VHH binders against q84jc2. Designs and how they scored, part 106

Target 1, 232 residues: q84jc2
Amino acid sequence: MSKMRNLVEEKFLEFYESWVIQLELYLHQLLIAHNNNTMSETELRHLISKLTTHHKAYYTAKWAAIREDVLAFFGSVWLNPLENACSWLTGWKPSMVFRMVDRLRKSRVVLVEAQVKKLEELRVKTKFDEQKIEREMERYQVAMADRKMVELARLGCHVGGESVMVVEAAVRGLSMGLEKMVKAADCVRLKTLKGILDILTPPQCVEFLAAAATFQVQLRRWGNRRHYVTHS
Below, E stands for the ipSAE of ESMFold2; O stands for the ipSAE of OpenDDE; V2 stands for 0.75 times the mean of E and O plus 0.25 times the DockQ between their complexes.

## First folded at step 7 (VHH)

Design l6 (framework vhh_8fcz_2; at its last look DockQ between E and O 0.64; V2 from the best seeds 0.00; counts 0 for: pae E 10.6 > 2)
Fold by OpenDDE, look of step 8:
Structure l6 (fold): chain B 232 residues (1-232), chain A 126 residues (1-126)
Amino acid sequence: as target 1 above (232 residues)
Amino acid sequence: QVQLVESGGGLVQPGGSLRLSCAASGFTFSDYAMNWVRQPPGKGLEWVSGISGSGGSTTYADSVEGRFTIIRDNDKKMVYLQMTSLKTEDTAVYYCAKFPYSELWEYLTSGSFDYEGQGTQVTVSS
């Protein structure tokens, strides 16, 4: 049976497709900016601001959607299997971006000692925050075998009006916990991104953002070609 | 085999209008975002405008926002740049550029951007 998409999935799918298209255009701008050494710092900062605003728009839309159906994001029908496989709590793993920073360090980008130190501090903090969330997720998953889930399982075997109400209440409770964890993870993502951008110079930020966007766009393209996924 | 051929440039007075065209061949046109870039005299390459593969999304540099319009025709494999309210600072060689999806990683590492077109000269002067 083909999975029927719910309204939240459909709406977010449309949003995401448009968002990715815009990201691709921004990526091109970033790459051109990187190649254009005549751009002023003000111009670079403006471009960086556009990208950060674009990312903020994604999370604004996401958080609105998860309030309606957080479970939709644990299936993420707008992503291909490769993208989904690389997902950590419905998004990119925050610590992953430091590998991109490491790549910058190996490229023509020269980081001063102070920047390196700050980046390492941020890396440690980010890792700590990730682990904290993972522990909470583990606790939550273990707690899933609690009274609510038992009741849900029990009621799943019976048909009745009262049972439907109880099941809905149980699902809501579970969803609230998941929503909290997803939001926490997103906060770590945003904090990590902000932290990196605060440490890097505008030219370095442009290169970093280009690398990140390139990874995201290419991952999507590779996944789509390999798995022949269509979202229309 | 990728070919991009720009046309439509010329001499125009400030406040005037001009429409550039780019004919594309040698690749699946609709799969790629298309862009206009320009190189002013004595300056580096500057991004002007971009349009998604489907044409559903467009974006512009702040310097041309509200004055320029990018459109594409996937059936004809054409991309256009309608320029209005032209200024002297718009004087440049304009190039059509394919979004280098397959070359993004290489570009990021090498720092080299390659476009296939010869460009079209736009001169805005009184």
Scores: ipSAE 0.016, ipTM 0.353, lowest interface PAE 6.4, mean pLDDT 84
Fold by ESMFold2-Fast, scan of step 7:
Structure l6 (fold): chain B 232 residues (1-232), chain A 126 residues (1-126)
Amino acid sequence: as target 1 above (232 residues)
Amino acid sequence: QVQLVESGGGLVQPGGSLRLSCAASGFTFSDYAMNWVRQPPGKGLEWVSGISGSGGSTTYADSVEGRFTIIRDNDKKMVYLQMTSLKTEDTAVYYCAKFPYSELWEYLTSGSFDYEGQGTQVTVSS
């Protein structure tokens, strides 16, 4: 909301700001590691583990927050308007990450044919999983425009007694449905990330994670500058 | 013009301590995370530690965790690296560094890094 934040929004805003600041510090470590060909496989795997742990921490916090208020994640106050405009079901669109993967073909650490084939198979699978979720979201939106929902909206205009209870029950049901869909989308994100990292070598994983984090940090900065230029 | 000037290096025995300093000028210091990176003999650049613009968040390479502490003084435009329990493997030229947002993609693609200080030599030997 433009002026007010509920407790879930305030708590997650504080978490997200700290999380992005930490991501930027990890990005700096990734950028240095990417340009150092003398690092051991063990050192690279430790760094990759730091980033995967950091992303898991995000989803742990997000899933706790959506249990309390999933609607906070549709038009999030901790995201700028550009970040919100680029969101697909409260986060990054899984198939878009393959644009970062495509960058690896220009890398000094060349992708082998077997990796290219596995990445293409993963891209197709990810697209299929996205379509399945989009179909579920479409059905949900159609159900929201159904005769029963229209009747509930009409009843909500008669504020008082049992009408308020019926509307509250309906909103609770809608929230539970949205929570299920957001978690399904996040599972596709996590599966896609894991799949890519499982296919790539450690140096390629570092480059991929650096590219993804660079894009995320840049998108946030571009959106924040747009907001400040408009309001300054 | 952006300038970063490192100091505080020297020769120290294993188990010893040193405090490195970095004096920054030519940019809005508090807007940028600052990093310490090092180059050991015969190796590429290794990231050591980072600190957020406010100083509220820090992170460390696994090899230095618990032994090194990064701090900053935004009023003085200084970054410090307090090093304890030094090991022979810590022998390197140490640089302080920032990553300009406008150059992140160029750094990722070309390997160019704007750390442009003289560095400070740390030698850990008996």
Scores: ipSAE 0.673, ipTM 0.883, lowest interface PAE 1.5, mean pLDDT 85
Fold by ESMFold2, look of step 8:
Structure l6 (fold): chain B 232 residues (1-232), chain A 126 residues (1-126)
Amino acid sequence: as target 1 above (232 residues)
Amino acid sequence: QVQLVESGGGLVQPGGSLRLSCAASGFTFSDYAMNWVRQPPGKGLEWVSGISGSGGSTTYADSVEGRFTIIRDNDKKMVYLQMTSLKTEDTAVYYCAKFPYSELWEYLTSGSFDYEGQGTQVTVSS
């Protein structure tokens, strides 16, 4: 059991380090495409597809790993403390991605009124889905705590030695419930990402993906440096 | 100062091969991803290929994938572009580029490249 938890963490650490390095390379490709406007719409769509495939690969690996040890994703060893502090249910908070969308509205690309309406509808839906998951997590935690407390109280009165097996069963139940909640949160993340990319034009998608990747790369670099001051 | 010196260009027939070189100086080379970009006659810059600082990850434009290979030697501070199966549309001036991580967000918003050398001309014609 102890070996499996260490093995899952080490395996995913290796995967994640490779994955983020490849994200950085895609970011450079996105930046060239954004700044020069020399790629055809077909070429832009293919680049966007590479990015979405890369993100899907992350979730494929993550969902396999949480089957083995979901708790490894709460305070992950492959993330620095800044990255972990920014996590909501083991990942980026879906509603917060609209900060990247807000940058698109403010400065560098013209959004048509129809796009603005659709993005605001998506923002509201995303927030609703987030709140639904938070309510479900709250109910789950209460239900599991009540069940555990009743079981521990009964064992304390009758047999002190059986508390180990009851605790083991409760931990397994908690892990299965957390796995379901993490997958639900990931589904909201994927639906929100897809929704944004469906609304935006290919050049706008490139700018959005570049902004998102830049933020993720900078969080990693700043957190790894411990004291990293940038001013530009 | 940061300096990038490209070389190895020339005239070649379609289907031919060339190897471009880029000598880098004036910065901690292994800390930076390096890229090749090109400018075809009368057109804007096109990204060609990139390689991570360690050399462990590479990526390519669709038009060159399978035909071009990017390689780096951190000890010699060199980046190479091995080009094969060259086509007439590969005709361009090729530049080596470094992206500063400390200005990554500014690059996204400003749209400038500030580390180009003189470039090296590749001409593919029969």
Scores: ipSAE 0.006, ipTM 0.363, lowest interface PAE 10.6, mean pLDDT 77
ESMFold2 (binder alone), look of step 8: mean pLDDT 79; pTM 0.810

Design l7 (framework vhh_8fcz_2)
Fold by ESMFold2-Fast, scan of step 7:
Structure l7 (fold): chain B 232 residues (1-232), chain A 126 residues (1-126)
Amino acid sequence: as target 1 above (232 residues)
Amino acid sequence: QVQLVESGGGLVQPGGSLRLSCAASGFTFSDYAMNWVRQPPGKGLEWVSGISGSGGSTTYADSVEGRFTIIRDNDKKMVYLQMTSLKTEDTAVYYCAKFPYSELWEYFTSGSFDYEGQGTQVTVSS
């Protein structure tokens, strides 16, 4: 029902706007912490925990929403066109975070050889997992072009209760496949984020999280400034 | 251009209360999150609290959680920090700060920030 789809979009829009506003407040705290040596290791770990909990809250809300309507996340109304253009399978591309990691090689708190090795191993694993998901997306698209789907599309052109039921069942099956794929992509995101934070020291974690949040907040603001531009 | 003027600091005994004020001008106040940061004697800046442009979201440093409350009045272009149960460790110069959209990346890379106000001294001692 289209009313159910509208409700999911409305609720997640309200959630996301609040979530990004809170992220910006955490970003301000991260920026001050990054540029000043005033926090103990315990205090830094609590700050890192606030950010990881905040990201966990996003995925908890997202997974609840995609269970109801995964298609809302393909062409998200809560994202501006620039944010949507930069999305990979309904979110940030996991390997992209290694650009933030590359900044740490030039930071005041230099990466040691063991960290560099572990980060490189994680980068390779992340790219491999991305490619597996991309192959699943290709198989999904091929399945959409399969003879059976073509037949169901033809049946959908003939208005009747029986044809409608068959098409709806097929669409539900496709939505479940997309939900599984989105969750797989999110699992790669979460494993990549956790892996990076597990390798880095607390000051390096703060720098990494500050860089990532700065990029996300800036991208949203740049896109919102240009939102009035429409495509013909 | 952008101007932030802090006030309300003073000498107070441990366990006491104090309210800081920040008067803002030169920008569309409700479009920006506002922050309170502090500098203890001989130390660097420490972030204390933040409030969203609408006032709908707030965040606090663990050291002040439950003791401090940040509020704003967008009509008056004011940010306040209500401090209770003050401790000697809260002694610092308190600054009102905004992070402008265009300077977030520059602040991240340089550590320089020109939109901090002039500050107000809070001293907690017996």
Scores: ipSAE 0.459, ipTM 0.801, lowest interface PAE 2.8, mean pLDDT 83
Fold by OpenDDE, second read of step 8:
Structure l7 (fold): chain B 232 residues (1-232), chain A 126 residues (1-126)
Amino acid sequence: as target 1 above (232 residues)
Amino acid sequence: QVQLVESGGGLVQPGGSLRLSCAASGFTFSDYAMNWVRQPPGKGLEWVSGISGSGGSTTYADSVEGRFTIIRDNDKKMVYLQMTSLKTEDTAVYYCAKFPYSELWEYFTSGSFDYEGQGTQVTVSS
């Protein structure tokens, strides 16, 4: 039952643990900023920038890692089972964040008509992008059942030199395809996030980011408690 | 230049049906998702429905789900909105809107639908 971790998994695990710790610290700052409403616009923008940079750092690290082993992210060992269950193509589902935006609309936050319009358009865009990615992924998965994959399936029966080469090529091809899909998904995530932040005012951004970070942190906490996961 | 021409609007009683049409030109039609949006009197623009470029995927606002159906004909470069069980709150000017981007890698620069048409008036009244 014990899963052996490869080097990519180990390295990213370490990275992610540190990254989440920093996210929690930022969450604290976001909550303070939101609840006290004492920060200037400049200060708020600075905080938003820090969070944005933090997220960019994650994807930078992720993309570097997936170049080495994209498969590691389809069984992310740095996530607990709950987090993994909630993952869409190795990350959060882009359209999910609009629920957080909706929360803003229902709260004391007043969105102007122009913002509402843009947010709705962005939501539609995000949903269609998700569907496009899903269709591409499905197409990719269907395509996996080709001759090379048949050879892979027969690997347990006969391992010859030529067969090994075919299998290796197949795995490489699959990995490359998956990498593209993951990057595409991440692009939708990043664009969605940026789009939302571009539409919202700094105070609204802080509230949104606080909500997003809270969800992420709490999901991790809940999962850890439920599954008795200990961070190494 | 993108051109969208809406038609099919009119006066209808509650519970009635209408079918809107949109003729599109000036772009590669099948590469873009198409949408219907509407502007009720005294209110802002709201999204109603969308359909993917291939027509394989559709989505609807909660307020019209189960009542409206969006369809497209890529050969004719047409988008349709079949409206059933119409309500007074469906009264609005309806616009056909092109999805702004065809590629996933394109940055959402404008955040706006491309709706250049004059729209078509739908009035639901007893």
Scores: ipSAE 0.006, ipTM 0.240, lowest interface PAE 11.6, mean pLDDT 84

Design l8 (framework vhh_8fcz_2)
Fold by OpenDDE, second read of step 8:
Structure l8 (fold): chain B 232 residues (1-232), chain A 126 residues (1-126)
Amino acid sequence: as target 1 above (232 residues)
Amino acid sequence: QVQLVESGGGLVQPGGSLRLSCAASGFTFSDYAMNWVRQPPGKGLEWVSGISGSGGSTTYADSVEGRFTIIRDNDKKMVYLQMTSLKTEDTAVYYCAKFPYSELWEYITEGSFDYEGQGTQVTVSS
C-alpha cells in the first residue's frame, strides 16, 4: 500500500516543505502589514517583491523537476489528498484568484473604475487561456489512445528487451507532451498573478497576497488534519 | 477604426428574454475574442460573457450562467447575446468589447477593454 517515491519526488518534497515554511513566514509579514498599516509604500513594495521572488523560485524548481519527471507532478506526493483534489494541471487554477480579487472589491478596499476594467479584462483572458489549455489537454489525452499506447498495453503482457525500448519511447513521448501542458498552465498562472499585481496598489497587493497565501496554507492545514501526512 | 455598435436592448419584464447584437468593423474579427460587458446603474463595469475568435469556446459570469448564451457570426462580423430568464439585477447598459485571441504560450494583455460603442440599454422591470 505504501507508494514508493522516486528521486525526483523526494527532492521536490524536501524543497516544497522548505518553501511552504517560508511562505508561512511571509504570510505572517503580510498580515502584519495589512493589519497595522504602518509600513511605507517602499516597505510594502519590498515585501511584495519578496513574495514574488518566492513564487518565482517555486516555478524555477518545478520546471527543473518536470524536465526530469513530469509524471511526478500528476500524483504529487508532497501534497495531501485535499490539496491534490484542488489541483488543476499540477497547480492552482488561475481563474480562482479572481475570487480573491472579488473579495477585495467587497471589502474595505476601494478599486477605481480603471482597475475594475483591467481586472475584468484579465479575468476574461485568464478564463479563455484556461479553456484553451483544457482543450489541448483533452486533445492530448485522446491522442494517448493512439498506436503507441496500444502497443504499450500489449507489451504489458510480454516484457522483452525490444519491448522495453518501445515502452520507454512511448512514455517519453507522453511525458514531453505533458510537460508542455504543465508549462503552459504555469505560464497562465504567472501571467495572471503578475497582471493582478500590476493593477493593484501596493496595499491592495499585500491584501491580495495575504488572502492567497492564507488560502494555500489553510488548505494544507485542513488537509493534514483530515489525512495524516508524514513529512520526511 | 474599430467600431462596435450594440443594439437589441429594451424594456422587458422579469422572466422575459432579449437578444442583443453587436456589429463589428475596423479589425480582423476572427482574431479577437468578443465579449459582452455591462454597467448597472450606479455600479462599475462588469464582465458578462465571452466567446473565442473561432466561436468554439464560450464563458459566462456566474450571475448569468445558464441564462445567457453568446454566439458569433464571423462572416457577418456579428456577436450576439441571447438573454433569457431576465432579472431586475440584469438592468444595465450593455457593451460589446474585444480583446485578442491569446495563444497557449503567449499571454497578451491590452490593459483595457475595447468597447467604443454607445451600448444598448436593457431594463428589466415589472
Scores: ipSAE 0.006, ipTM 0.234, lowest interface PAE 11.2, mean pLDDT 84
Fold by ESMFold2-Fast, scan of step 7:
Structure l8 (fold): chain B 232 residues (1-232), chain A 126 residues (1-126)
Amino acid sequence: as target 1 above (232 residues)
Amino acid sequence: QVQLVESGGGLVQPGGSLRLSCAASGFTFSDYAMNWVRQPPGKGLEWVSGISGSGGSTTYADSVEGRFTIIRDNDKKMVYLQMTSLKTEDTAVYYCAKFPYSELWEYITEGSFDYEGQGTQVTVSS
């Protein structure tokens, strides 16, 4: 039987449920806007700004929450099992967003060669930044194992209270290291998102954001319907 | 069969008020976010407002924020749009809409969207 959710988990669950519901409403607005050729550039830029602000609100809330309990974001209770299985360091894998970019090339939207080149350069840089973080995480996990082994060895000694303090210090170090890595991963996510939006025209930004939001909403819906059994 | 039946439109003076109604049937109403969209003369389809399945969250187009209120009654399977301080630019055919999630990728790639109703005409003029 698992322990009850802590206060950080309860607060972020309420936040996230509301945040995703709002994202779905913005998705509907993006879908209508995508099919309206009479919208001005100013109107499109305003809509893009609303989505950008919404994503910034998510990271503001997330970083406040991980300051209190970063472990809540590994195997999150506000995410279904499918969403958790698809997570890379507590969120979407930055390079995967370029699959949404690939949709733009297969739709009615035309990307000019200069945009294609800039998007490919951004894709390569994003992959490089991901690999750097993955290597850092691997080194962290090795260090974590070494610390646990040392702590287990110390727990076997006759110095009672001192061994408890050493374990507590190591656990605090682990949490601080994870917080740093999660924030580094989120920085790559935000830089990648901003980079794509800076390269695309406003109509292309609307299509891209609609594709990204559709994937996020659909992933959540597919995972929530996991209990439905359909045999071939 | 999914059915959405809009009503409540009419002719109104600038600064006036109207309440639009949408009666839904043929689907699990509370599982879907509902939207109001409009088509002004000579323009494409414009999103006006949306409300979550529970009614706990709402969102509005900037042009109507503070003037329009979207409400739903899940027991009656109704969604409403309360319009106040109406302007001539609010003149449009208003449609009640839900998105079939199975077709979201098609909407993005094909650019098509279907409405199940005839809409309701709102005319704001002196």
Scores: ipSAE 0.427, ipTM 0.778, lowest interface PAE 3.0, mean pLDDT 83

Design l9 (framework vhh_8fcz_2)
Fold by ESMFold2-Fast, scan of step 7:
Structure l9 (fold): chain B 232 residues (1-232), chain A 126 residues (1-126)
Amino acid sequence: as target 1 above (232 residues)
Amino acid sequence: QVQLVESGGGLVQPGGSLRLSCAASGFTFSDYAMNWVRQPPGKGLEWVSGISGSGGSTTYADSVEGRFTIIRDNDKKMVYLQMTSLKTEDTAVYYCAKFPYSELWEYIDSGSFDYEGQGTQVTVSS
């Protein structure tokens, strides 16, 4: 299974590197579009659609990979240490995107009161959904140290094929629980992203997506620079 | 000293072809994605095409997909835009652009945008 695990990591590393390069190219399109006041609404909507399709492609690939090896996503080899340190349940923390939304309030783009109200309602709901998932993670951590798991660990130190099978079944159950939690977190991410884009106008969507992509690309670059400490 | 120098523009008939060139200097060329952007008369800047630092990934605006090809030669520090089946709507000043990540937040906040080159004029007319 170690061999299968390595193949999942290698395959997703290749996918992710290409995906981030494409995100950077889309970011440049968003920056140009943000400063072009002659673009039609349909042209802006098409660009927004390209970005949403790109994000959907990421989750499609991720969910295929976690079905094979969810543990590959905890301390991912395709992420640098800084990206891994800033990760919340294998990805960005959903409420973090509201920092990008806050930039819209302070820029040339004006949010109307109805949008501000809807965004605040979405922020509250997102935080509530995050707390639900955090409670599930706490339950998972408790299950790792409960009496049954301690007893199985003791039995695993002794001769007996039956005890080995019981431990393997328990580990499979825990992996399935992690997969469920990761998918739940990703659903909150996708619902939050869709909710924001549904509330914003096309020019505001472009600015929001540009801010979000800028943060993601810069975080990766800052973390990668750490590996060049001997570059004199 | 970062410099981008565009060339290859001119007057062509509809359905014609042109190859634009951009010579880069003053930075580690292969570390940066390069873009072609254009400004038609009376309009704002339009993003046309982008290519990753390695040349392994390219993307195109819908209006030019299938007609334009972006290529780079990292050894020569050049990026090219091969344009075919040119239309009157392609008439614009074409700029070669590199986006410095240190200034991305400033670009977003100010609503202003910079590119490094002087541009090259493409006119498609009968």
Scores: ipSAE 0.124, ipTM 0.624, lowest interface PAE 6.5, mean pLDDT 82

Design o1 (framework vhh_6qgx_2)
Fold by ESMFold2-Fast, scan of step 7:
Structure o1 (fold): chain B 232 residues (1-232), chain A 125 residues (1-125)
Amino acid sequence: as target 1 above (232 residues)
Amino acid sequence: QVQLVESGGGLVQAGGSLRLSCAASGFTFSDYYMAWFRRAPGKEREFVAAITSKGYSTFYTDSVKGRFTISRDHAKNTVSLQMNSLRPEDTAVYYCAAWSPTWELFIDSSGYDYWGQGTRVTVSA
């Protein structure tokens, strides 16, 4: 319903801006760690854990929100147009993070042969999981069209409250299917992130997370700047 | 006329407590994130704590987390910083600042719209 949709959107907008600001604070800590080669492995692992926990907090909040209104995540009001243009199934495209990994290959960061092999295997697996999700979404859309046609035919034959109830039931069914697909995509995102962090050493994890956080933070701020200049 | 006026600074012994306050006027206080920055003698300005426009979320630099608490009062147009278990390393001039979403980073002091003149905090060993 419109009232419930508005509340979900308002709450997640407040959450997301706060979440990004905390990511900026963690980015600052990552940059300090990168410039300080005297930090222990234990200290680096603690910082990496903070980032991992922060990303998990995002998915905890997101999954609570999509349980209430999954459609709010398609064309999200808390994302600027630039962020929305980069979205794949309500979030970042998992294979895109390998562009951040490519930075480690181009810099004077020493990746051993075993790491290069594991990262390539993970890249292939991630691409396979993406294609699987895309096929599932295609099957969902076909089923959605068939269901919609049936419900529209039923609605066309009857004028009254019964028709409204049937349409509402169909919309709820569609939302449940989308929730399942979004969660499946989010699981691929989390598996990809964990996979990369498991392959990299702590200093390499810090560099990777700094690159990823820099991209996410700057993308949001650049898009917000465009809006501020245009409308203020 | 936009103003941010800090108060509550002073001299305190290590382990002591101090409460800083910042009174805002001349702008729509409820539209802005409010932050505290500090500058120690001979050092650059650094982020300390912040609170969202509605007050639902707070942020702290690692060195003050668990010791400092930021809060705001929309009725009085004030933001406060409760500082507990103070250390000599906390000695600095503390500044109140207002931030709105822009392309500048939240922790980058150059991105803030309004600044107070600062209040001095000295912690003796």
Scores: ipSAE 0.281, ipTM 0.714, lowest interface PAE 4.4, mean pLDDT 84
Fold by OpenDDE, second read of step 8:
Structure o1 (fold): chain B 232 residues (1-232), chain A 125 residues (1-125)
Amino acid sequence: as target 1 above (232 residues)
Amino acid sequence: QVQLVESGGGLVQAGGSLRLSCAASGFTFSDYYMAWFRRAPGKEREFVAAITSKGYSTFYTDSVKGRFTISRDHAKNTVSLQMNSLRPEDTAVYYCAAWSPTWELFIDSSGYDYWGQGTRVTVSA
């Protein structure tokens, strides 16, 4: 039996499919830029800007969607099970991207000491911010068994009419808290990404973004193959 | 049989406007993403714009953002490209394409399921 999708899920699914398609296009451009070594710094910066703008567009759409239904993102139907399993608060875990940076270091990319130091500082900061959000999430999850949930349980004994509206209102109240947390997590993501890009040189940024995009695209592909996911 | 038939091309002065249309038949139109590509003289075919199956989302190549608008009419099985503020560099043969969202590589033109024959757009200085 297929899960019934609501309007938010349907719209965002379609958006995300398009967004990923565009990401693949940018990935191709990143790879070309990385392999040719003929692009000027200005050209590289322009490409980086395109990618950052693309990511910003995702979060703009996401935040608009979560205002309508944040719960849709905790069971993201546009993601396959593998992608969902790797998700931290409806997205990638910020501290994970430092693995991409580590990959750069193991490659032919030479980071100067000052960059390494700044990256380490950013790593620590990012980890701290993640932990803070996790603590809040834990608190929220524990608090779910409070008056609101009791009320929902009580109202759940009544199947129709006015009771349904009350239940929906209660669920919306719970969702508001989740929305704030998701936004907080997204802010950490964006700050982390910006921080990394500010530390790296344009060529290094291109390589980093290529690695990140590759990982995202491949994860989706691997998951789709494994679980036979069809989004169309 | 599957057909994509482009129309609306022609000669226009810089700063002018054209509206391209693509009539689709032979497949379930609402299940496919639709796109416009173009090939300028001496250049490779490049992506211009795309619209999702239900029309919820659109995206464009950077050079046409703010000037071009892609839309679709499900009742007529058509996709359109409104081109405003045309520039000489927009001169090209414009192609309509359709693809399933299950395609893995959008950047590869071979991934598109169906292609039109193209309509020529010439923008004079």
Scores: ipSAE 0.008, ipTM 0.271, lowest interface PAE 9.2, mean pLDDT 85

